# Designs tried in a protein design chat: miniprotein binders against D-amino-acid oxidase (daao-1). Part 33

Target 1, 310 residues: D-amino-acid oxidase (daao-1), of Caenorhabditis briggsae (a8xj44)
Amino acid sequence: IQERIPDSVVTIIAEKFSPNTTSDVAAGLIEPYLCDDDVDRVISWTKSTIQRIQEYMNEGNPGAESQEQSGYWLQSVKSVPKWLEVMKNVKILTGNELKMVAKRPEHKFGIFYTTWYLEPTPYIKWESDKFLKNGGKIKNSKIQKIEDVEKEFGLFDVILNCTGIGARHLIGDNEVFPTRGQILKVKCPSVKHFFIDDQFYALLNDTTITLGGTADRHQWDRTINPKISEKIFQENCKNIPSLRSAQVISSHVDLRPSRVTVRLEAEPDSKVIHNNGHGGSGITLHWGCALECVELVKKVLAGKPGISKI
Short names: E, the ipSAE of ESMFold2; O, the ipSAE of OpenDDE; V2, 0.75 times the mean of E and O plus 0.25 times the DockQ between their complexes.

## First folded at step 22 (miniprotein)

Design AA6 (from Z2 with R40Y R66Y; at its last look DockQ between E and O 0.93; V2 from the best seeds 0.00; counts 0 for: pae E 2.9 > 1.5)
Fold by OpenDDE base, look of step 22:
Structure AA6 (fold): chain B 310 residues (1-310), chain A 103 residues (1-103)
Amino acid sequence: as target 1 above (310 residues)
Amino acid sequence: STEQAEDMIKRAHELMQEAKDLINKGDPFRAYRILYKAEYLMQDAKEIATRGSPDIVERLIDTAEYILSRALLLIEWWMPELARLMLKRAQELVDEARKILES
């Protein structure tokens, strides 16, 4: 918003900030989920996000270790997703190549490709620093209802709802539900490629590997289940035998804000704009969605001259 | 009532079939929307069934619901073909549950 609407004063209100958000524990792999009937829209969001990541990478900030990541996606049934069009070094594995990589009978089809990953915490910091430098404000507050925003912080010209799972309470959006994901963070320097199959994944970060994982729809339990952790570890070790020597660092449970579709829209005759329900694609789609939000903001602000409070 | 649960399960089964057809037509996201409705029906049916149905019915519904959940995720993960296979299994379990409820 600040970059596209220069005459704006933007305030972020949140209960929790990095490093204590759901995004902070994400693997940060750029790969969209099918979350809209308009696939081209999803791809467009992804492309825009990739562009922003490239900008981030090019600035070369200390700790900004976003890089390309390559690896294998093995499947029990052949599927070539459209989002591969935006990836690099895409190769459908031949039978012989698959044989070299396959570790299970279910590995019947495979793709090698290169994508990007973000370390969420340093990236969020980077964006936040820019935000603050540009005059943005951050407020730590728990808002119970959307109506309370203006009561506590004064009148706004536009209100953006990006509350994730909190939207259920904030605006009564009962279409938002959690998808519980449990993951492991491990250290295993010998692993150089990601490995994803129908059930499990090993994704590389800067210093750790994210092993996953579960995806339990409508599950609210945030408690780590040790049995699940053990399963995640053992099954990923089957896929990547070198993980047997890995050091387990931590376990995490995330509740991903899920909806049938991403809710990116302005309420009719309202100053409220929603950007929510990204599920596991939050990082992948965040910038593309943000850009579209800007357009919605401009529409809401149409005819209002001067500095806008957002 | 048991009858209500049966009706819900039947409707869920119909939705699963419709979803499979949509996947076959190359419209997996529409299938997803339909399956989303089926998921809620299955959840509601489970709640009703636990109050008066044989234990086996509950287990069948639970398993079918789990499979349905996986099918939804698989669609999100751009694997609708695999989702379709999972749905077939879910339908079989639902059919079995219905037969028991009708007896």
Scores: ipSAE 0.678, ipTM 0.861, lowest interface PAE 0.8, mean pLDDT 89
Fold by ESMFold2, look of step 22:
Structure AA6 (fold): chain B 310 residues (1-310), chain A 103 residues (1-103)
Amino acid sequence: as target 1 above (310 residues)
Amino acid sequence: STEQAEDMIKRAHELMQEAKDLINKGDPFRAYRILYKAEYLMQDAKEIATRGSPDIVERLIDTAEYILSRALLLIEWWMPELARLMLKRAQELVDEARKILES
């Protein structure tokens, strides 16, 4: 908003900020999920995010040094989705190449490609520092209802709701539901490529590898299950044998804000704009969705636009 | 009641068939939206089966619901053809449960 609406005064309101957010433990790989009937729109959002990552990399910021990552996607049934057109170095594996990387009978088709990733904490700091330098304001508050924003912080011309799972409580959006995922963070510097199959994945960060995963729709339990962690580790070791020597660092549970469709819209007869329900694609889509929010803000009002995040 | 559970799984079976047809026609997102409805029906049927159905019917419904949930995730990850294969298995389990309920 600040960059595209020059006279704006923007306030971010959240209970938690980096480095203590769920986003800070995410792998940050750019990979869009099917979240809208307009596939070209999802691809456009992904392209915009990649461009923002390139700006981040061009400034030489901490955590920008290795934002490109290559790896393998192995499949039991062939799928070559359109979003791969945005990626670099896409190669459908030949039979001989597949045999060199396949580790399971169900690894029957393979794609190698290069994508981007965001190391979350340094990137969020970079965006936050720019936000503050441009006159942005941050407020630490737990907001129970969207109406409480104006009671506590004064009137705003526009309120942006980016609360994820919190939208169920904040505005009663019952179409948002959790998809529980459990992951492991390990250290294994010898692993140089991401590896994804139908059930499991290994995604690289600067100093760690994120091993996953589970996805349990409509599950709220945040408790780490050690048996699930062991399963994730053992199955990833089958895909990448060098992981057997890896140092396991931590386990995490993530409640992804799933929705049948992403909610990117203005409320009728309201100054509230919603940007929620990105599921596992929040990082991949974040900048493209933010740019669409700018257009919605322009339609609602000019003068004193604001941002609310909870 | 067992009649409510039978109606719910019958409707879920029909929705799964419609979704498989949509995947064959190249429209996986519409299939996803239809399967989303089937998922809720199966969840409700599972709750009813827990209260009054034979244990084998409850297990069949629970397993079919799990497979349906997996199919939804596969569509999200751009693997609709694998999801279609999973839906065939979920339909088989629903049919098995319906035969038992009819007895």
Scores: ipSAE 0.438, ipTM 0.761, lowest interface PAE 2.9, mean pLDDT 78
ESMFold2 (binder alone), look of step 22: mean pLDDT 84; pTM 0.840

## First folded at step 23 (miniprotein)

Design BB1 (from Z2 with R66E R89E; at its last look DockQ between E and O 0.93; V2 from the best seeds 0.00; counts 0 for: pae E 2.4 > 1.5)
Fold by OpenDDE base, look of step 23:
Structure BB1 (fold): chain B 310 residues (1-310), chain A 103 residues (1-103)
Amino acid sequence: as target 1 above (310 residues)
Amino acid sequence: STEQAEDMIKRAHELMQEAKDLINKGDPFRAYRILYKAERLMQDAKEIATRGSPDIVERLIDTAEEILSRALLLIEWWMPELARLMLKEAQELVDEARKILES
């Protein structure tokens, strides 16, 4: 917003900030989920996000640790997703190549490709620093209802709802539900490629590998289940035998804010804009969605001269 | 009532069939929206079944719901063909549940 609407004063209000957010725990692999009937829109968001990541990488600042990452996606049934169009080094594996990578009878089709990964915490810091430098404000507060925002912080010209799972209470959006994901973080320097199949995944960051995982729709339980952790570890070891020597660092449970569709829209005759329900694609889509939000903000602000409070 | 549960799972079965057809036509996200409705019906049916239906019916509905949930995720993960295959299994379980409820 600040970059595209220079005559704006933007305030972020949140209960929790990095490094204590769901995003800080994310694996950071760029891969969208099918979350809209307009596939091209999803791809467009992804492309825009990739561009922003490239900018982040090009600045070369301490913490710009994000890089390209390559690996294998194996499937029990052939499917070529549209998002491969935005990836690098895409190769459908031949039968012989598949035999070299497959570890299960279910691995009947495979793709090799290159994507990007983010370290969420340093990336969030980078964005936050830019935000603050540009005159942005951050407020730590727990808002119960969206109507309370202006009561507590004064009048705004536009209000953006990016509250994730909190949208159920904040605005009464009952279409938002949690998808519970449990993961492991491990250290295993010998692993150089990510590995994803129908049920399990190993995703690399700079220093850790995220092993996953579960995806339980409508589950609110944030408690780590040790049996699930063991299963995640053992099953990923089947796919990548070298993981047997890995050091387990931590376990995590995340509730991903899910909807049937991403809610990216302005309420009619309202100054409220929603950007919510990204599920597991929050990092992948964040910048593309933000750019679209800017356009919605501009529409809401149409005809209002001067500095806008957002 | 038992009849209400039967009607709900019948409708869920129909929605699953429609979703399979949509996947075959190359419209997986529309299939996803329909399956989401089916999931809600199955959840409601489960709640009703717990009040008076045989335990086996509850287990069948629960298992079918789990499969349906997995199918939804697979669509999100761009694997609609695999989702379609799983839906066949869910339909079979639903059919078995209906037969028991009719007896």
Scores: ipSAE 0.658, ipTM 0.859, lowest interface PAE 0.8, mean pLDDT 88
Fold by ESMFold2, look of step 23:
Order: sequence, then structure tokens, then C-alpha cells
Structure BB1 (fold): chain B 310 residues (1-310), chain A 103 residues (1-103)
Amino acid sequence: as target 1 above (310 residues)
Amino acid sequence: STEQAEDMIKRAHELMQEAKDLINKGDPFRAYRILYKAERLMQDAKEIATRGSPDIVERLIDTAEEILSRALLLIEWWMPELARLMLKEAQELVDEARKILES
């Protein structure tokens, strides 16, 4: 909002901030999930995020950790989704190329491609620092109801709901639900390509590799299961034998804010705009959804006579 | 109650069949929305079955729901054809549970 509406005053209100957010655990690889009935909209959001990453890379990564990375997607049943059109170096593996990479009988088809990644914690810190330098405000508060925002913090022209799973209680959005995922972070510099199959993935970050995973729909349990961590490690070692020498760093559980459709809309007859329910694609979609949110803010403000702040 | 669970799993089976047809027609997101409805029905049926059904029926419903949940994830991951193949197994388990309830 600050960048595209320069006379705005923006306040962020949250109970928790980075590095203790759900986003801070994410691997940061750019790949979209099917989260909206308009596939072209999802692809457009992804493209916008890639463009922002490319801008940071061209500036020499001035605090936002990002890079290109390449790897393999191995499949038991062939799928070549449309979103690959925004990726680089997309190649469907030949039979001989597949034999060189496949590690399991179910690895029957393969796609090599180049995508991008963001390290979530450094990126969020970099954006937060810019936000504060540009006059942004941060308030640490737990809000029980959306109506209480103006009672506690004064009148706002627009209120943006980006509350994730918390939206169930805050505004009664029962279509948002958790998808529980457990991951393992390891250090293994010899691994140079990401590797994804039907069940497991190894995604590269700057100094670590995120090994996954699990996805349990409607599961709220935040406790780490050591047996699951061991399985994630051993099964990824089958896909990438070099991982057998890896240094295991940590395990994490994440409750992804899943929704049948991403909620990106203005509440009827209200100053509330929703941007929520991105599931496992929060980083992938973040910039594109933010740009669309700016347009919704402009529409709400156009219905008012005065100078706007939000 | 037991009749409610039977009706729910019958409805879920029908929704799974419709979703498979939609995947074949190249409409995976509509299939996803239909399967989400089936998932809710299976969750409700499992809750009812816990109170008043044989253990084998509860296990069949639970296993079918797990497979359905996996199929939904596969569609989210842009793998609708694999999801379609998995739905066949979920439908078979639902049919087995239904036959037991009807006897």
C-alpha cells in the first residue's frame, strides 16, 4: 500500500511478528497451488511476485535474500500444468534423462525447471524496515473482533484483513482451515537442485535445505512428531543420496491457512478488504495479491469525499 | 443416525463420481469444489459412525476420508489425474461400508 498510495498512513496490527510467524518457517520457493477458480489469476499473481524478485536480484539483493534455483519434479502420472509458463528452462525429461534422475519405481515422468526463492525472514525484515522508514506504524495487539480495531486505535478509512487462520474467530470465516505440514531443515551444501515427487520434497535455501513433507487437512496439532521427521529425512535420502551426510538442524510444524478459494475482495458496504487464505502459496502469491489489494483500496477510497489514510 | 451416515456416504460417493467426470472434462477446480463437499460429508459420517456403527464401518469411512483428503491435495498440487485414480479406491471403500450398513 505505501508504495502505490504514497499519501497513505498505514498501521499494521498483529499479535505476532517476524521471526515468529508461520511465514518464517516456509521454504520460500516460488510455485503456486491451485487456490482459485480462475487459473489465469493465480498465474498472474505468481508472475507479479517473480517480477518483484527479479527487481531485487537486479539491485544486487539489497537485504532481500533471493535467487534462481533449478530442480526436478518427478511424477507417477504425467502433469504439465499451465503455471510452468512463468518459469525458466522448462524441460520435460526424455526416457534417458529420467533414468539418470529417478530413484523410485513411481518416478515415471519428470520435469526440470528453474524458479525463484525468497528467504522469508530476511525478506520480511527488509520490507518491515522499509515500511517503518516510510512512516508506517506497527501496533502489537490481540484483536478479538474486527469492530474493536477502531475502538482501540481510532478511525481508519480502510481495514485490511490478512489474519490467516485467525479469521475464523475474528470475522467468522469458517471456510479457512488449517493444513498441517511438518518439515525438517538440514545443511548439505553438495546438493544443488531441488527435488520434488508425489510425496516428498527437498527445497533449497541459501544455507539450508527444507525437507518435506506432510499435508494434513483440518489438523490443528502443532507438536512435532519425531517419527515423521525421521521418515521425511530417510525418504528424501532415497531421492537424494548425498543427504545421508547432511547435518540435521531443526524440525518445524506449520498450520497453513487453507481455503477453497483465496479470499481477495472488499466486504460489501464496508471499509473492510480481505486478503487471506493462501494456503501453502503465501510467498508465491504475496506480491500479486498485494497489488490487487491496492486496487480494491482505491475503489473503497473513491467512494469517500475526504483525503484517505490507511 | 445410522441411516444418516449411510445417506451421507452415498451422497459422498455420488460427488466423487461427479468429480472424476469433471477431471476427465478438464475442469479440476470445479472437481475440487465438489470433492470439498464430499470431504465434509465424510467427516460428518465418520462422527456419526463413531457413536453407532460397527468398528469395521468406522475404519472403512476413516480410510476413505483419508484417501479423499489426499485426492484434494493432489488437485491443489496440479495433479488431478492422479487424484482421479485415487478416488476409485475411496469409492470402493465407501461402497463396502454402505453394504455392511444395509445388511
Scores: ipSAE 0.519, ipTM 0.796, lowest interface PAE 2.4, mean pLDDT 80
ESMFold2 (binder alone), look of step 23: mean pLDDT 81; pTM 0.806

Design BB2 (from Z2 with D62K R66E R89E; at its last look DockQ between E and O 0.82; V2 from the best seeds 0.00; counts 0 for: pae O 8.6 > 1.5, pTM O .749 < .8)
Fold by OpenDDE base, look of step 23:
Structure BB2 (fold): chain B 310 residues (1-310), chain A 103 residues (1-103)
Amino acid sequence: as target 1 above (310 residues)
Amino acid sequence: STEQAEDMIKRAHELMQEAKDLINKGDPFRAYRILYKAERLMQDAKEIATRGSPDIVERLIKTAEEILSRALLLIEWWMPELARLMLKEAQELVDEARKILES
């Protein structure tokens, strides 16, 4: 917003900030999920996000931890996803190549490709620093209802709802539901490629590998299940035998804010804009969605000259 | 209550078929929405079945629901073809459940 609407004063209100947010524990791999939206729209958001990540990488500042990552995606059925068009070094594995990589009977089709990964915490810091430098404000507060925002912090010209799972209570959006994901973070320096199949994934960061995972819809339980952790570990070891020597660092449970459809829209005749329901694709889509939010903000602000409070 | 469960299962089966057709037509997004509705119906049917239906019917419905959930996940991961195969299995379980309820 600040970059595209220079005559704006933006305030972020949140209960929790980095490093204590769900985003801080994300794997950070750029790979879109299908939402009940246009495939081309999702791809567009992904492209925009990749561009932003490239900008982040190009600045070369300490803490700019982001790189290209390559690996294997194996499937039970031959299907070439459209989002591969935004990836690099895409190769459909031949039968012989597949035999070398496949570890299960279900691995009947495989793709090798290059994408990007992002360390969330350093990235969030980078964005936050820019935000603050540009005159942005941050307020720590727990808002119960969206109507309370202006009561507590004064009048705004536009309000953006990005509250994730909290949208159920904040605005009464009952279409938002949790998708529970349990993961492991491990250290295994010998692993150099990601490995994703129909059920399990190993995704690399700078110092850790995220092993997953589960996706249980409508599950609110944040408690780590040790049996699930063991399963995640053992099954990923089947895919990547070198993981047997891995050091388990931590387990995490995340409740992904899910909707049937991503809610990126302005309320009719309102100054409220929603940007929610990204599920597990929050990092992948975040910048593209933000750019679209800017356009919605501009529409809401149409006819209001001068400095806008957002 | 048993009749209601049967009707819900029937409707879920129809939705699964429609979703398969949509996947075949290259529209996994619309299929996802339909499957989401089917999953909800199966959940409701399970709740009804627990009150008066044979245990086997409850188990069949539960298993079908789990498969539907997995199919939805596969669509999210851009694997609609695999989802289609899972839906076929779910339909078979639902059909079996219906036959038992009709007897």
Scores: ipSAE 0.012, ipTM 0.303, lowest interface PAE 8.6, mean pLDDT 79
Fold by ESMFold2, look of step 23:
Structure BB2 (fold): chain B 310 residues (1-310), chain A 103 residues (1-103)
Amino acid sequence: as target 1 above (310 residues)
Amino acid sequence: STEQAEDMIKRAHELMQEAKDLINKGDPFRAYRILYKAERLMQDAKEIATRGSPDIVERLIKTAEEILSRALLLIEWWMPELARLMLKEAQELVDEARKILES
């Protein structure tokens, strides 16, 4: 909002900030999920996010750790989705190429492609530093109801709800539900390509590899299950034998804020705008959805004569 | 109670068939929305089954619901054809559970 609405005063209110957020443990690979009837909107959101990452990389700022990453998606049933058109070096594997990389009978079709990734914590810091430099304000608070924002912090022209899974309690959005995911972070410098199949994935970060994973719809349990971590490791070792010697660093469980459709809308007859329910695509879609939020903010402000600031 | 569970899994089976047809017509997002309704019915049927159904029926409903949950994830990840194949398995389990409840 600061960048696109001049003279705005923006305050962020959250219980937790980076490096202690759900986003800080994400793998950072750019890959969209199906979350809207309009596939071209999902692709457009992805393109906008890639452009933002390229800006992050090009500025040369301290802590900018993003780059291109290539790898394999192996499938039991062929799927070549349209979003691949925004990726680089897309190649459907020939029979010989597939034989060289397949490790399981169900690896029957393969796609090699190049995408982008980012380290979430440094990226979020980069965005936060720009926010603060431009006069943005941060308040650390746990909000029980959306109505309490103005009681605790004063009047605002617009309130944006980006609360993730917390929206169920905060505003009663019962369409948001958790998708529990467990991952394992390891060090194994010899692995140079990401590897994804129907059940498991290995995604590269600068110095670590994120091994996954699970996706359990409607599961609230945040407790790490060591048996699941062991299975994630062993099954990824079958796909990538070099991982047998990897150093295990940590396990993580997070509850992704899933929704049938991303909620990107203004609340009827209200100053509240919702941008929530991105599931596992939060990083991939974040900038494109933020740009649409700017247009919603302008619409809300235009409906009130005399309003000149956020 | 047992009749409610049977009706719920019958309706879920019908929704799964409708979703498979929508996938074949190239409309995976609408299939996803239909399957979301089926998932809710299966979750409700599972809850009822834990209170009064034979253990085998409860296990069949639970397994079918897990497969349905996996199919929804596959559609999210742009793999509707694999999801369609998995829905066949979920429907077979629902049919087995229905036959037991009807006997």
Scores: ipSAE 0.465, ipTM 0.777, lowest interface PAE 2.7, mean pLDDT 79
ESMFold2 (binder alone), look of step 23: mean pLDDT 82; pTM 0.816

Design BB3 (from W4 with D62K R66E R89E; at its last look DockQ between E and O 0.91; V2 from the best seeds 0.00; counts 0 for: pae E 2.5 > 1.5)
Fold by ESMFold2, look of step 23:
Structure BB3 (fold): chain B 310 residues (1-310), chain A 103 residues (1-103)
Amino acid sequence: as target 1 above (310 residues)
Amino acid sequence: STEQAEDMIKRAHELMQEAKDLINKGDPFRAYRILYKAERLMQDAKEIATRGSPDIVERLIKTAEEILSRALLLIEWWRPELARLMLKEAQELVDEARKILES
């Protein structure tokens, strides 16, 4: 909003901020999910985020740790989705190439590609510092109802709802539901490529590898299950034998804010705009969705008393 | 009642068939939306079966719901053809559960 709407005053209200958010433990790999029947829209959101990553890297910010990574996607049934067109070095593996990387009978097709990733904590700090330097305001508060925002913090011309799972209670959006995922963080510097199959994945971060994973739809339990962590580790070791010597660092559970479709819309005749329900692709989609929010904000402001016309 | 659970899994089976047809037509997003409805029906049927159905029926419904949930994730992450294959397994488990309930 600050960057695209001059003279705006923006306040962020949240109960938790980085480094203590769910986003701070994500692997940050750029990979969209099927969240809209307009696949080109999803691809456009992904491209916009890639552009932001390039801006982040080009600024030379201390702690900016975005880079490209390459790896393998192995499949039991062939799928070559359109979003691969935004990736680099895409190669469908030949029969001989597949034999060299396959580790299981179900690894029947393979794709090698290069994508981008973000280390979430440094990236969120970079965005937050930029926001504050440009006059943005941050308020640490637990908001129970969206109506309470103006009661506690004064009137706003527009209110943006980006509350994730919290939207269920805050505004009654019962179409948002959790998808529970459990992951491991390990250290194994010898592993140089990500590896994804139908059930498990190993994704590279700067100094760790994120091993996953589970995805349990409509599950609220935040408790780490050690049996699941052990299974994730052992099954990834079958895919990447070098992991057998890895140092296990930590386990994490997150509740991804899933929705059948991303909610990116203005309420009718309202100052409330929703940008929510990004599921497991929150990082991948964030900037493109934010740019569409700017257009929605402009439309809401144009419809309010006192907004000038050209 | 177990009668309610039977009706729910019958409807879920029909929705799974419709979703398989949509995947074959190249419309995985619409298949996803239909399968989301089937998922809710199977979850409701599972809760009812826990309270008043034979243990084998409860296990069949639970396993079918787990397979359906996996199929939804596969579509979400761009693998609709694998999801279509898994839906056949879920439908077979539902048919077995219904057969027992009808006896």
Scores: ipSAE 0.473, ipTM 0.772, lowest interface PAE 2.5, mean pLDDT 80
Fold by OpenDDE base, look of step 23:
Structure BB3 (fold): chain B 310 residues (1-310), chain A 103 residues (1-103)
Amino acid sequence: as target 1 above (310 residues)
Amino acid sequence: STEQAEDMIKRAHELMQEAKDLINKGDPFRAYRILYKAERLMQDAKEIATRGSPDIVERLIKTAEEILSRALLLIEWWRPELARLMLKEAQELVDEARKILES
């Protein structure tokens, strides 16, 4: 918003901030999920996000722990997702190549490709620093209802809802539900490629490998299940035998804010704009969705000259 | 209550069939929307079944719901053909549950 609407004063209000958010523990692999009936829109969001990540990488900031990552995506049934169009070094595996990589009889189709991974914590810091430098404000507060925002912080020209799972309470969006994900973080320097199949995945960052995982729709339980952790570890070891020597560092559970569709819209005759329900694609889509939010903000601000409070 | 559960799982079965057809037509996201409705029906049916239906019916409905949930995720993960295969299994379980409820 600040970059595209220079005559704006933006305030972020949140209960928790990095490094204490669920985003801080995300794997950060760029891969969209099908979350809209307009597939081209999803791809467009992804492209925009990739561009922003490349910008982040090119600035050469100390701690810019984002890189390209290559690996294998194996399936029980042939499927070529459209998002491959935005990836690099895409190769459909031949039968012989598949036999060399596949460790399960159900692996019947596979692709190799290069994508990006984003370390969320340093990235969020980078964005936050820019935000603050540009005159943005951050407020730590727990808001119960969206109507209370202006009571506590004064009048705004536009209010953006990006509250994730909290939208159920904040705005009464009952279409938001959790998808519970449990993961492991391990250290295993010998693993050089990511590996994703129908159920399990190993995703690399600079220091750890994220092993996953579960995706339980409508599950609110944030408690780590040690049996699930063991299953995740053992099954990933089947796919990547070298993981048997891995050091387990931590386990994590997150509740991904899920909807049937991403809610990216302005309420009619309202200054409230929603950007929510990204599920597991929050990192992958975040910048593309933000750019679209800017356009919605501009529409809401149409006819209001001067400095806008957002 | 038993009749209501039967009607709900019947409707869920119909929605699963429609979703399979949509996947075959190359419209997986529309299939996803329909399956989401089916999931809600199955959840409601499970709640009703716990109040008066045989235990086996509850287990069948629960298992079918779990498969349906997985199918929804597979669509999100750009694997609609695999989702279609799972839907077939869910339909079979629903059919078995219906037969028991009708007896």
Scores: ipSAE 0.682, ipTM 0.869, lowest interface PAE 0.8, mean pLDDT 88
ESMFold2 (binder alone), look of step 23: mean pLDDT 82; pTM 0.820

